# VH-VL binders against Riboflavin kinase, part 4

Target 1, 134 residues: Riboflavin kinase, of Devosia riboflavina (a0a087m355)
Amino acid sequence: MGIRLSGCVIHGDKRGRKLGFPTANLSIAPGVELPPDGVYSCIVWLPGQTTHHGATASVGNNPTFDDVKERRVEIYIHDFDGTLYGHELNICLLTRLRDMRRFSGLDDLTGQTERDVAQSRAMLAHHALTGLLP
Below, E stands for the ipSAE of ESMFold2; O stands for the ipSAE of OpenDDE; V2 stands for 0.75 times the mean of E and O plus 0.25 times the DockQ between their complexes.

## First folded at step 1 (VH-VL)

Design k08 (framework fv_roconkibart)
Fold by ESMFold2-Fast, scan of step 1:
Structure k08 (fold): chain C 134 residues (1-134), chain A 122 residues (1-122), chain B 112 residues (1-112)
Amino acid sequence: as target 1 above (134 residues)
Amino acid sequence: QVQLVQSGAEVKKPGASVKVSCKASGYTFTGHYMNWMRQAPGQGLEWMGWINPDSGGTTYADKFQGRVTFTLDTSISTAYMELSRLRSDDTAVYYCARGYSGYDSLYYFDYWGQGTLVTVSS
Amino acid sequence: DVVMTQSPLSLPVTLGQPASISCRSSQSLLHSEGYNYLHWYLQKPGQSPQLLIYLGSNRASGVPDRFSGSGSGTDFTLKISRVEAEDVGVYYCMQALQTPWTFGQGTKLEIK
């Protein structure tokens, strides 16, 4: 699969950073149809760049502070160190790795995140990604 | 090390306004929503609303709409809660608390300020 | 608004004995993803609340295994297998399914 999305990085929690996998929350325009909930292998283009970075994306439903159900797209960019708040990102969701699931605790979440990232890296290694543009 | 440090106790007369500060350190200020709560003496916890430090967007609980205002000074990682037209029943400890949400939908308050006692008396 | 109801409101316990606190919500807190958006906080005397249990049954970092959370949908329980002096305080459940975030009225645990 190849699902293209773009959006501005909005507030993110630092859970991933504490777990070694900092994530960015992506604000997707109203009316854009998101793929099914799940964890995806992904590539991302940073502002002004034509080369992509590997990433692992989470698409899920979350309650909202405005009493409106909201679907979130959260991205861990592989081998990237920094913050991207307020920047526009282009992404491409490539392979759905798994369904969203319930975790028994932070250790379970951390272990699964490690497996997700490893699987995402492996899947990205098998894609013909040369020459893809934002 | 994450810390939320609030301004000191205040005594106000009915009809006045109060502005409580909450200075954050040890994390990226714009990465988490800041929530405001209060607790009247001997009573339970009541959510007042939140502010998104990245956008400045706010949500106020209906009970406080029109009297409360949340603002930010991102240059010093500080959030403010201003409550106007104070009444004696606004006497409470006011807390700021960091919202935690993200990967796989975990939502809770992971760090709280120490609280600010606001006393409203004639 | 989702209404949260705790029982008992006052819980005197002998040191070393078990304790149990109930929390009921007016609406199901079970999300379609399989999570219960119910958290437990402990407020020790003179202190700010601290997170104890999140998403129904997960212990927060540093919380001893004598604390456990259970339940699903509208009925939740916090259990302490053996109460210690450090456990004194007011316990609150909170729903995080939808705004406004709402708390139970609190359960005050005291050593008798």
Scores: ipSAE 0.011, ipTM 0.540, lowest interface PAE 9.1, mean pLDDT 81

Design k09 (framework fv_roconkibart)
Fold by ESMFold2-Fast, scan of step 1:
Structure k09 (fold): chain C 134 residues (1-134), chain A 120 residues (1-120), chain B 112 residues (1-112)
Amino acid sequence: as target 1 above (134 residues)
Amino acid sequence: QVQLVQSGAEVKKPGASVKVSCKASGYTFTDYYMNWMRQAPGQGLEWMGWINPYSGGTTYADKFQGRVTFTLDTSISTAYMELSRLRSDDTAVYYCAREDSSSPWYFDYWGQGTLVTVSS
Amino acid sequence: DVVMTQSPLSLPVTLGQPASISCRSSQSLVYSDGNTYLHWYLQKPGQSPQLLIYKVSNRDSGVPDRFSGSGSGTDFTLKISRVEAEDVGVYYCMQGTHWPHTFGQGTKLEIK
């Protein structure tokens, strides 16, 4: 079920911080094939846990310091407060919610993020997720 | 003139809670994150977390998760830090400091500090 | 957590002479946007910390040009070209790149 990925958490997006939806950026191993750009409902297993948490993930491109375009995965973990930076996470991307898009400003970004999270929560409520392991 | 003015010193018993206020003036309160730090007597600075006054969103350092709560009263441009289940090693000066999201991850203005003493 | 190590911890200096403080991080402080979020603060006796330098080398408004920051990756330096009496206090480096944000242990600059 879904697309399984694992990676080490590096520093989250400052825009997520500004919106009240702090995200964790995953460093994905070179050569791992990522799904198409978009926003996904997903589940995440925190370090050492067998129970999953609902999350909303974005998959896209992040230009690097060296002018190298790299694919990124950013995750907002629902109902989770804390830091995971430096930890390894296991995730499962379940449903693609929408394409990536440009935002006209903070209010536009905030409103869309709220809709994405609400849609992710609704999609996760319809999945049979009992018994899934990392 | 940007100012962050904190509440006065507090003396608490172990197991009690303390709530420190930080009143902002001279800027748009919702345009800057509010960070909280502490400094035990004779020791260095320790970051506790931040609150976003625009959204109410918070991030807590793992060490304080479950014991600290950041809240706001935007009508009076004031941020609060409440630390519960106090221990003697929570004795410290507590600081609020603002962080510009457009120039992130450094603190350009700090409150004057609030000494919290935890003693039996 | 990223460990920030300062050297020296105690820095006696003669008025008018130069001073230098080192800060080393346990991990690279270069963020994905190409910026390095290494900052320096000064805490004067009895006062709250104040920002001196942000992003390695940028002086905050009102900070005299005798203060300069340099470095890259994991090794950073704060220099004072000519120490003045008002420079007395504890200097802290801080990293903003990784969470949680962490500070060095502080360097106490004193006039001898």
Scores: ipSAE 0.000, ipTM 0.516, lowest interface PAE 13.2, mean pLDDT 81

Design k10 (framework fv_roconkibart)
Fold by ESMFold2-Fast, scan of step 1:
Structure k10 (fold): chain C 134 residues (1-134), chain A 122 residues (1-122), chain B 112 residues (1-112)
Amino acid sequence: as target 1 above (134 residues)
Amino acid sequence: QVQLVQSGAEVKKPGASVKVSCKASGYTFTAYYMNWMRQAPGQGLEWMGWINPNSGDTTYADKFQGRVTFTLDTSISTAYMELSRLRSDDTAVYYCARDKWELPGYDYFDYWGQGTLVTVSS
Amino acid sequence: DVVMTQSPLSLPVTLGQPASISCRSSQSLLHSSGYNYLHWYLQKPGQSPQLLIYLGSNRASGVPDRFSGSGSGTDFTLKISRVEAEDVGVYYCMQALETPYTFGQGTKLEIK
C-alpha cells in the first residue's frame, strides 16, 4: 500500500516552525527511487512504534528553475511536537494531493500549507489504515 | 533607524553564568525573530539559536542546548541570552541579529548588534 | 549539520582588481519555495558582520553594485568586480535552509 520510504531525519526547517508546521527533512539513501514531485498525504511510524501518525509530505524540487535536479522529502507530522533529529523514520506516501509550486509570499505559502494539511487529513480519513505496520 | 544595542563587556569565572541583553529600536520588536551568534577570538561565526518575540518559541543549536536560555521583555523591546556553566572556551564576542521576514524561507540577518565581549578566566 | 566550505580562506588582491570567493554546501540549499537559502556577510575589522547578499544573488540595501552573488544548490560565488580599500575584511557565507544555521570558515580579503 502506497509508497514506502525510510530515511534518517536531518535538522528541521526553521521556516516550517515559523508557519506553525515544523517539518522533518529526510535523508534518503542513494539509489532509492522517489515518487513524482508533489505534496502527499502520508503516514509515519516514529522510532520503536508500531502505531502510525498522519502526516503531510512534500517530494521534489521547485519546477520554476531549469538545471536544478535535486529531490527532497519533507514531512510535517500531524499533531506531533518533538525532535526526531538523527532518527530513522518509516513512512508511507498514500495520495498525491498537488504539484509542487513556487510561492509569491509568506501569506501564499501559509495559506497553501494550511490547505495541504487539511486535505491530507481528509484523505487519510478515507484510507483503511488500521493494522498497517512500519 | 533600526538599531540593536547590546550590554557591555563581562568578565566571568568558570562555572558562572552571564546574561547579555539586546535592546531593539526602530521597528516592531515582535514582528522579527532575534538570532544569537558568537565568535571566539580568531575564529569564525557560530549560530546559537533564535527566539520568536511574538510567541516566545525558541530553537537552540544542539551544542548549547541545556546551557543557553533566550528570554524577552517585550515591554522594553529587549532580548536576553543567558549562558550558564561557563568554560574558558566560551570566551567570545556574542551578537544578536534581527531575522528579516520579507518572503518565506529566506531567513537572513539584516541588522546586527555591536557585540558583547564575554571573557571567562580564572 | 550542513557543512559550509569556503575557498580561498586567504585572498590577497590588488586595489582595482576583481576578487572571487567560493562557498560550497554539503547538501542543496534550494528549497521547495524556489529560493536558495544562502547569504553572504562581510565583517570589517573591529565591526559587527553586515549583510551583503541574501538568497544567493540579491544585494542588500546600500551594498554597491560591484558586489554580486551567483550559484544554486550546492555551489555559490561572491564576486567583487573591482576591489576598493573599504572591502577589506572577512567574508562569510551562511546557510539558512535548516537549523542549526551554519557559516563557512570565512575568507580574509587583504590588499597586497
Scores: ipSAE 0.000, ipTM 0.521, lowest interface PAE 11.5, mean pLDDT 82

Design k11 (framework fv_roconkibart)
Fold by ESMFold2-Fast, scan of step 1:
Structure k11 (fold): chain C 134 residues (1-134), chain A 121 residues (1-121), chain B 112 residues (1-112)
Amino acid sequence: as target 1 above (134 residues)
Amino acid sequence: QVQLVQSGAEVKKPGASVKVSCKASGYTFTGYYMNWMRQAPGQGLEWMGWINPNSGGTTYADKFQGRVTFTLDTSISTAYMELSRLRSDDTAVYYCARLGYDYVWGSYDYWGQGTLVTVSS
Amino acid sequence: DVVMTQSPLSLPVTLGQPASISCRSSQSLVDSSGNTYLHWYLQKPGQSPQLLIYKVSNRFSGVPDRFSGSGSGTDFTLKISRVEAEDVGVYYCMQGTEWPYTFGQGTKLEIK
């Protein structure tokens, strides 16, 4: 499957920065139907670029306020370091890698994130993705 | 109901090209990778590559790189496979197949009926 | 690539008797979430492959109860409790845990 989404980057989770996998949170328009919760291999186009970058995305139901929940899209862009807050990103979710799960602690989360990123990289290497544009 | 309907059998001479179509119905065409496989008489399944109908992006198996081209017409939910410079050993049944999503992820959940391509002089 | 090995490759069975097909993978097919992407297909003579069993043991839409799948890790089995004439064809196992997805060699089931 391939699902295209666009959104503005809002503040990312600081946990990812400490794990070595900083993430960008995407603000997706309220009417857009998201795919099932899970972790996905993904490609992303940075602002003003026609070349894509590999990424690992999570789609899940996360709290916004004490009494409000909304689904969230967070992406870790492979081999990228930089600030994207306030910029619009185009992404394509390609392959669902796994279901969302709870973590017992930082080590559990870190280990799973490392496996997710490795699987995403392997998945993307087999797709070639030639000719794709934002 | 999901259906993939392929074009009819073709007989070609060596050196010619063949273009097989695969028309999808019963689902969102752009939501699923379309894969192409072939099966020579009495042999197993051989993966040729895929196309992403959402982006037009393609991946070709090394054996077919330079001879095969995948295209699509999203307005009629149809994918195409064109194989050029045909040889007698390209004689096979060619299949399109959808890569499954959600509960059947990782499988080819629906297949076209197949298109026999015979290459003879 | 993950290598899928089927046994037997030829399976003559008497109508109404049970049949069993083995499939072994060169690597564990369990993903990081505990899911196992091992699927079974049937290709009837002159037809395209059709999905029978997905994720080890789940029957796909319209598949009769006489078909069942079992197994874990690297060792999987497809069973037919009572073979019917319409079950003739080539059975393939397939893994969807790692790309590229790969098929076994196929097991040809014939009525003797």
Scores: ipSAE 0.000, ipTM 0.499, lowest interface PAE 15.7, mean pLDDT 80

Design l01 (framework fv_lacutamab; at its last look DockQ between E and O 0.04; V2 from the best seeds 0.00; counts 0 for: pae E 13.9 > 2, placed apart)
Fold by OpenDDE, look of step 2:
Structure l01 (fold): chain C 134 residues (1-134), chain A 123 residues (1-123), chain B 107 residues (1-107)
Amino acid sequence: as target 1 above (134 residues)
Amino acid sequence: QIQLVQSGSELKKPGASVKVSCKASGYTFTDYAMQWVRQAPGQGLEWIGWINTNTGNPKYAEDFKGRFVFSLDTSVSTAYLQISSLKAEDTAVYFCARDRYYDSSGYYGMDVWGQGTTVTVSS
Amino acid sequence: DIQMTQSPSFLSASVGDRVTITCKASQGISSYVAWYQQKPGQPPKLLIYAASTLQSGVPDRFSGSGSGTDYTLTISSLQAEDVAVYYCQQYYSTPLTFGGGTKVEIK
């Protein structure tokens, strides 16, 4: 089915925003077991909403940036441009798309992010068609 | 210490092939992409491409697609550049260089370089 | 492709002089710029990355600055051992491209 997580949206390094993919960093409670590092297709429920949105999530410490020491959950919500800081989000990680990796250039990072999002969308569409969405 | 050591000078005839090796030591080979840059005699630096040492995925500059092939042997922390159908204009020093990727301030440059391999193509 | 126009191609200065090398990108490259020093018979050596971050082990007389399309490498006090060719490089997008180089000599 998927891995359910919840967390409060906190300020991050905002690197994704510079690339055109603004992400939300989730503060996950201590003791919560995170899935393996990687990029996932996921769904997210916005505050007060019962209908979920598609998203692309990353779990890990992002080896591209050496300053990140702890594992983080970071999500890019598809087709959403609002601000969610301070809000509690519920998410469900569905399909693991790839391992975390380093990037050597902006277009490398951007290109892979675009591919991740496209693949995430495809997986979400597949889950929708097969009734695998929660 | 962290270093890249390349294979020795090559003298080839037009149409021949050459394979340059770049052996890494002092760091985890698969944590960094390997860049390839060449420098013709008395000329500037020219980017050939890179290879992701984790995935093996190469990226070539357009002018180098086809005759230039990157490969890896991770068991010996070595990257290779093979050039086929050598031309006189391929005469240059070829460098491998470690890619540092990103930090909190942006991308890194190529922080570790091999000593270079001179490839001379002459009839 | 992003073109890096480096200037001057050659400069001669005295020991102790302030030296500035400029690099102009054909488009904005968001500080994804590195500077290299190359001495005869040696590979390039990374001096600056991210436009202004000094590589470890590099003397602090070297500095980088700039934004948008315009970037500079500065040697605050030129030393004899600084005789070399210097290159700027963008890694904003592929293909990665270098400036034409600046040959620095001592008078």
Scores: ipSAE 0.012, ipTM 0.653, lowest interface PAE 9.1, mean pLDDT 89
Fold by ESMFold2-Fast, scan of step 1:
Structure l01 (fold): chain C 134 residues (1-134), chain A 123 residues (1-123), chain B 107 residues (1-107)
Amino acid sequence: as target 1 above (134 residues)
Amino acid sequence: QIQLVQSGSELKKPGASVKVSCKASGYTFTDYAMQWVRQAPGQGLEWIGWINTNTGNPKYAEDFKGRFVFSLDTSVSTAYLQISSLKAEDTAVYFCARDRYYDSSGYYGMDVWGQGTTVTVSS
Amino acid sequence: DIQMTQSPSFLSASVGDRVTITCKASQGISSYVAWYQQKPGQPPKLLIYAASTLQSGVPDRFSGSGSGTDYTLTISSLQAEDVAVYYCQQYYSTPLTFGGGTKVEIK
């Protein structure tokens, strides 16, 4: 239905992580075509599980060094608090919510993240009601 | 070389206006917000505000709203601070500094600063 | 606005001494703290961000620590070139705010 990706959760910098919205950084295999940059509603299958979890994904050009950028996928898994480092995640990106945006400060980022997660939750609930989720 | 180069010192009379420039080189201008900080003689650092170099949207600390205006010329990678109706209390060194946008990777602090522009307001 | 209270305002120490500067936020700021060094006639220089991450090129005698409302900058062995004013800064919430500064001098 949507765009299916898999990747290993990699260790990321702890610097300035989103308050209340910890994310998992996914290492995607070289050559895999990523969707356009943006924020997506998505679902995630945790290791060994057949049920999915709602999530909000960011696909974008993020700095890995002070002056270098690369595209990456970051996932905030709804209602989940745990460590997934080194584990393989399967995800499905369902709906593109908005274009990737740069933020001038942490307040702006946090506020937008709250809106993104709320919209993602609403979209996933809609998909569940209309029978569009797996 | 990554650097921010500011315009030279200014001596102004009360009621005049001044426009300080901050020219960026060695990096993609629109990937970083531009912060403005002032330092009055013998005093500490005071945040004036920032401007989003991608959208052009500014944010000002309350004490600096009205007379202080940020602007950009992205074609020459330059940010500007304009102060109108200058007062003696505006006498300070004005710094620009780049600040990486907040994103999933985090925040990196003000890692590159201009050399400062001294603005002196006297009658 | 978040107030950053920095202590002490002034310290005089000998070369080789361990120097500690503290910064207290008026509310929790989740380690969104940077430390800057400013020498006379120069712009500030970033030393540490995210409370404890050393900026590239900064000597390892500088370190940062802390959480919640209380943060510390430590110089493990003071050198003559470390004579400067040091500032903490929170970037948790706008307006961004700086501590009052600590002037470090050699005895």
Scores: ipSAE 0.014, ipTM 0.640, lowest interface PAE 7.2, mean pLDDT 83
Fold by ESMFold2, look of step 2:
Structure l01 (fold): chain C 134 residues (1-134), chain A 123 residues (1-123), chain B 107 residues (1-107)
Amino acid sequence: as target 1 above (134 residues)
Amino acid sequence: QIQLVQSGSELKKPGASVKVSCKASGYTFTDYAMQWVRQAPGQGLEWIGWINTNTGNPKYAEDFKGRFVFSLDTSVSTAYLQISSLKAEDTAVYFCARDRYYDSSGYYGMDVWGQGTTVTVSS
Amino acid sequence: DIQMTQSPSFLSASVGDRVTITCKASQGISSYVAWYQQKPGQPPKLLIYAASTLQSGVPDRFSGSGSGTDYTLTISSLQAEDVAVYYCQQYYSTPLTFGGGTKVEIK
């Protein structure tokens, strides 16, 4: 069991695409309480699908490059490179992988992102997720 | 070349329905979401919602749920806004606008707008 | 819902003047801001997106800036054809919301 969220993709993080990890920024329904800040392994259902994709999410103030100090939900969908804008996503946050942190530069950010995604994939491989529905 | 052409103005009585059309040309219809925005006389812009042109799934602002219904006919590259049980406060210009699907540049502008359809509701 | 408070609501300036319009969000919106120009009897026209990116075909006297909750549209040298109402719009979260508009006129 995890924390269920849904929302419409309103844009992507420019920095994520430049690093090979395009992310979706979710428009979360008003009144939904966000979980504690951090990076999470999660699963996501695309519109009209009952099967899920593995994903990695960040919640909270994103310290990547010093330009934004506002809590938000950003999702990187594993092995997916299609168009997401205007689509509603249903997600389930499963395991909190780490706290948010600041990075010393682009190589540091890229390396951490690769580790986060690898850890997310590993967690998902051990979780009994078959049959979960949006 | 790229155009959104909307249906003509409508004069309606309270309680009637109206269906506004928005026909796209000069681009691939399903590459862009379709947004709907209204502007009451002398007022600012108000977002009604959008529809995914690939799936037909709509999203409505809370104040517009119920009486406002979006639909598509992709065979003629046309989006529709239907308003039922019209009220005087529905008097406005209704715009369709295309909005770009995901782009890592952060692009989320409504870059092409229809000319607007004036709906007037009076007794 | 995110409120966008736009100021001033009305602005009168001379040709050649530098004009600044501000928009303040009720919460941080991470530069997810567009600016539109609307002339009488016309639909809005996109000027700026992503807070600072100029839309193709828009004169470079228009620029956008800001971060967090505070955003600005600047016209570096006002021209007669710039008479219009200007709107900011956040697209950080739904419902998408517009500022109240700034009517710009030539003295």
Scores: ipSAE 0.005, ipTM 0.538, lowest interface PAE 13.9, mean pLDDT 81
ESMFold2 (binder alone), look of step 2: mean pLDDT 92; pTM 0.946

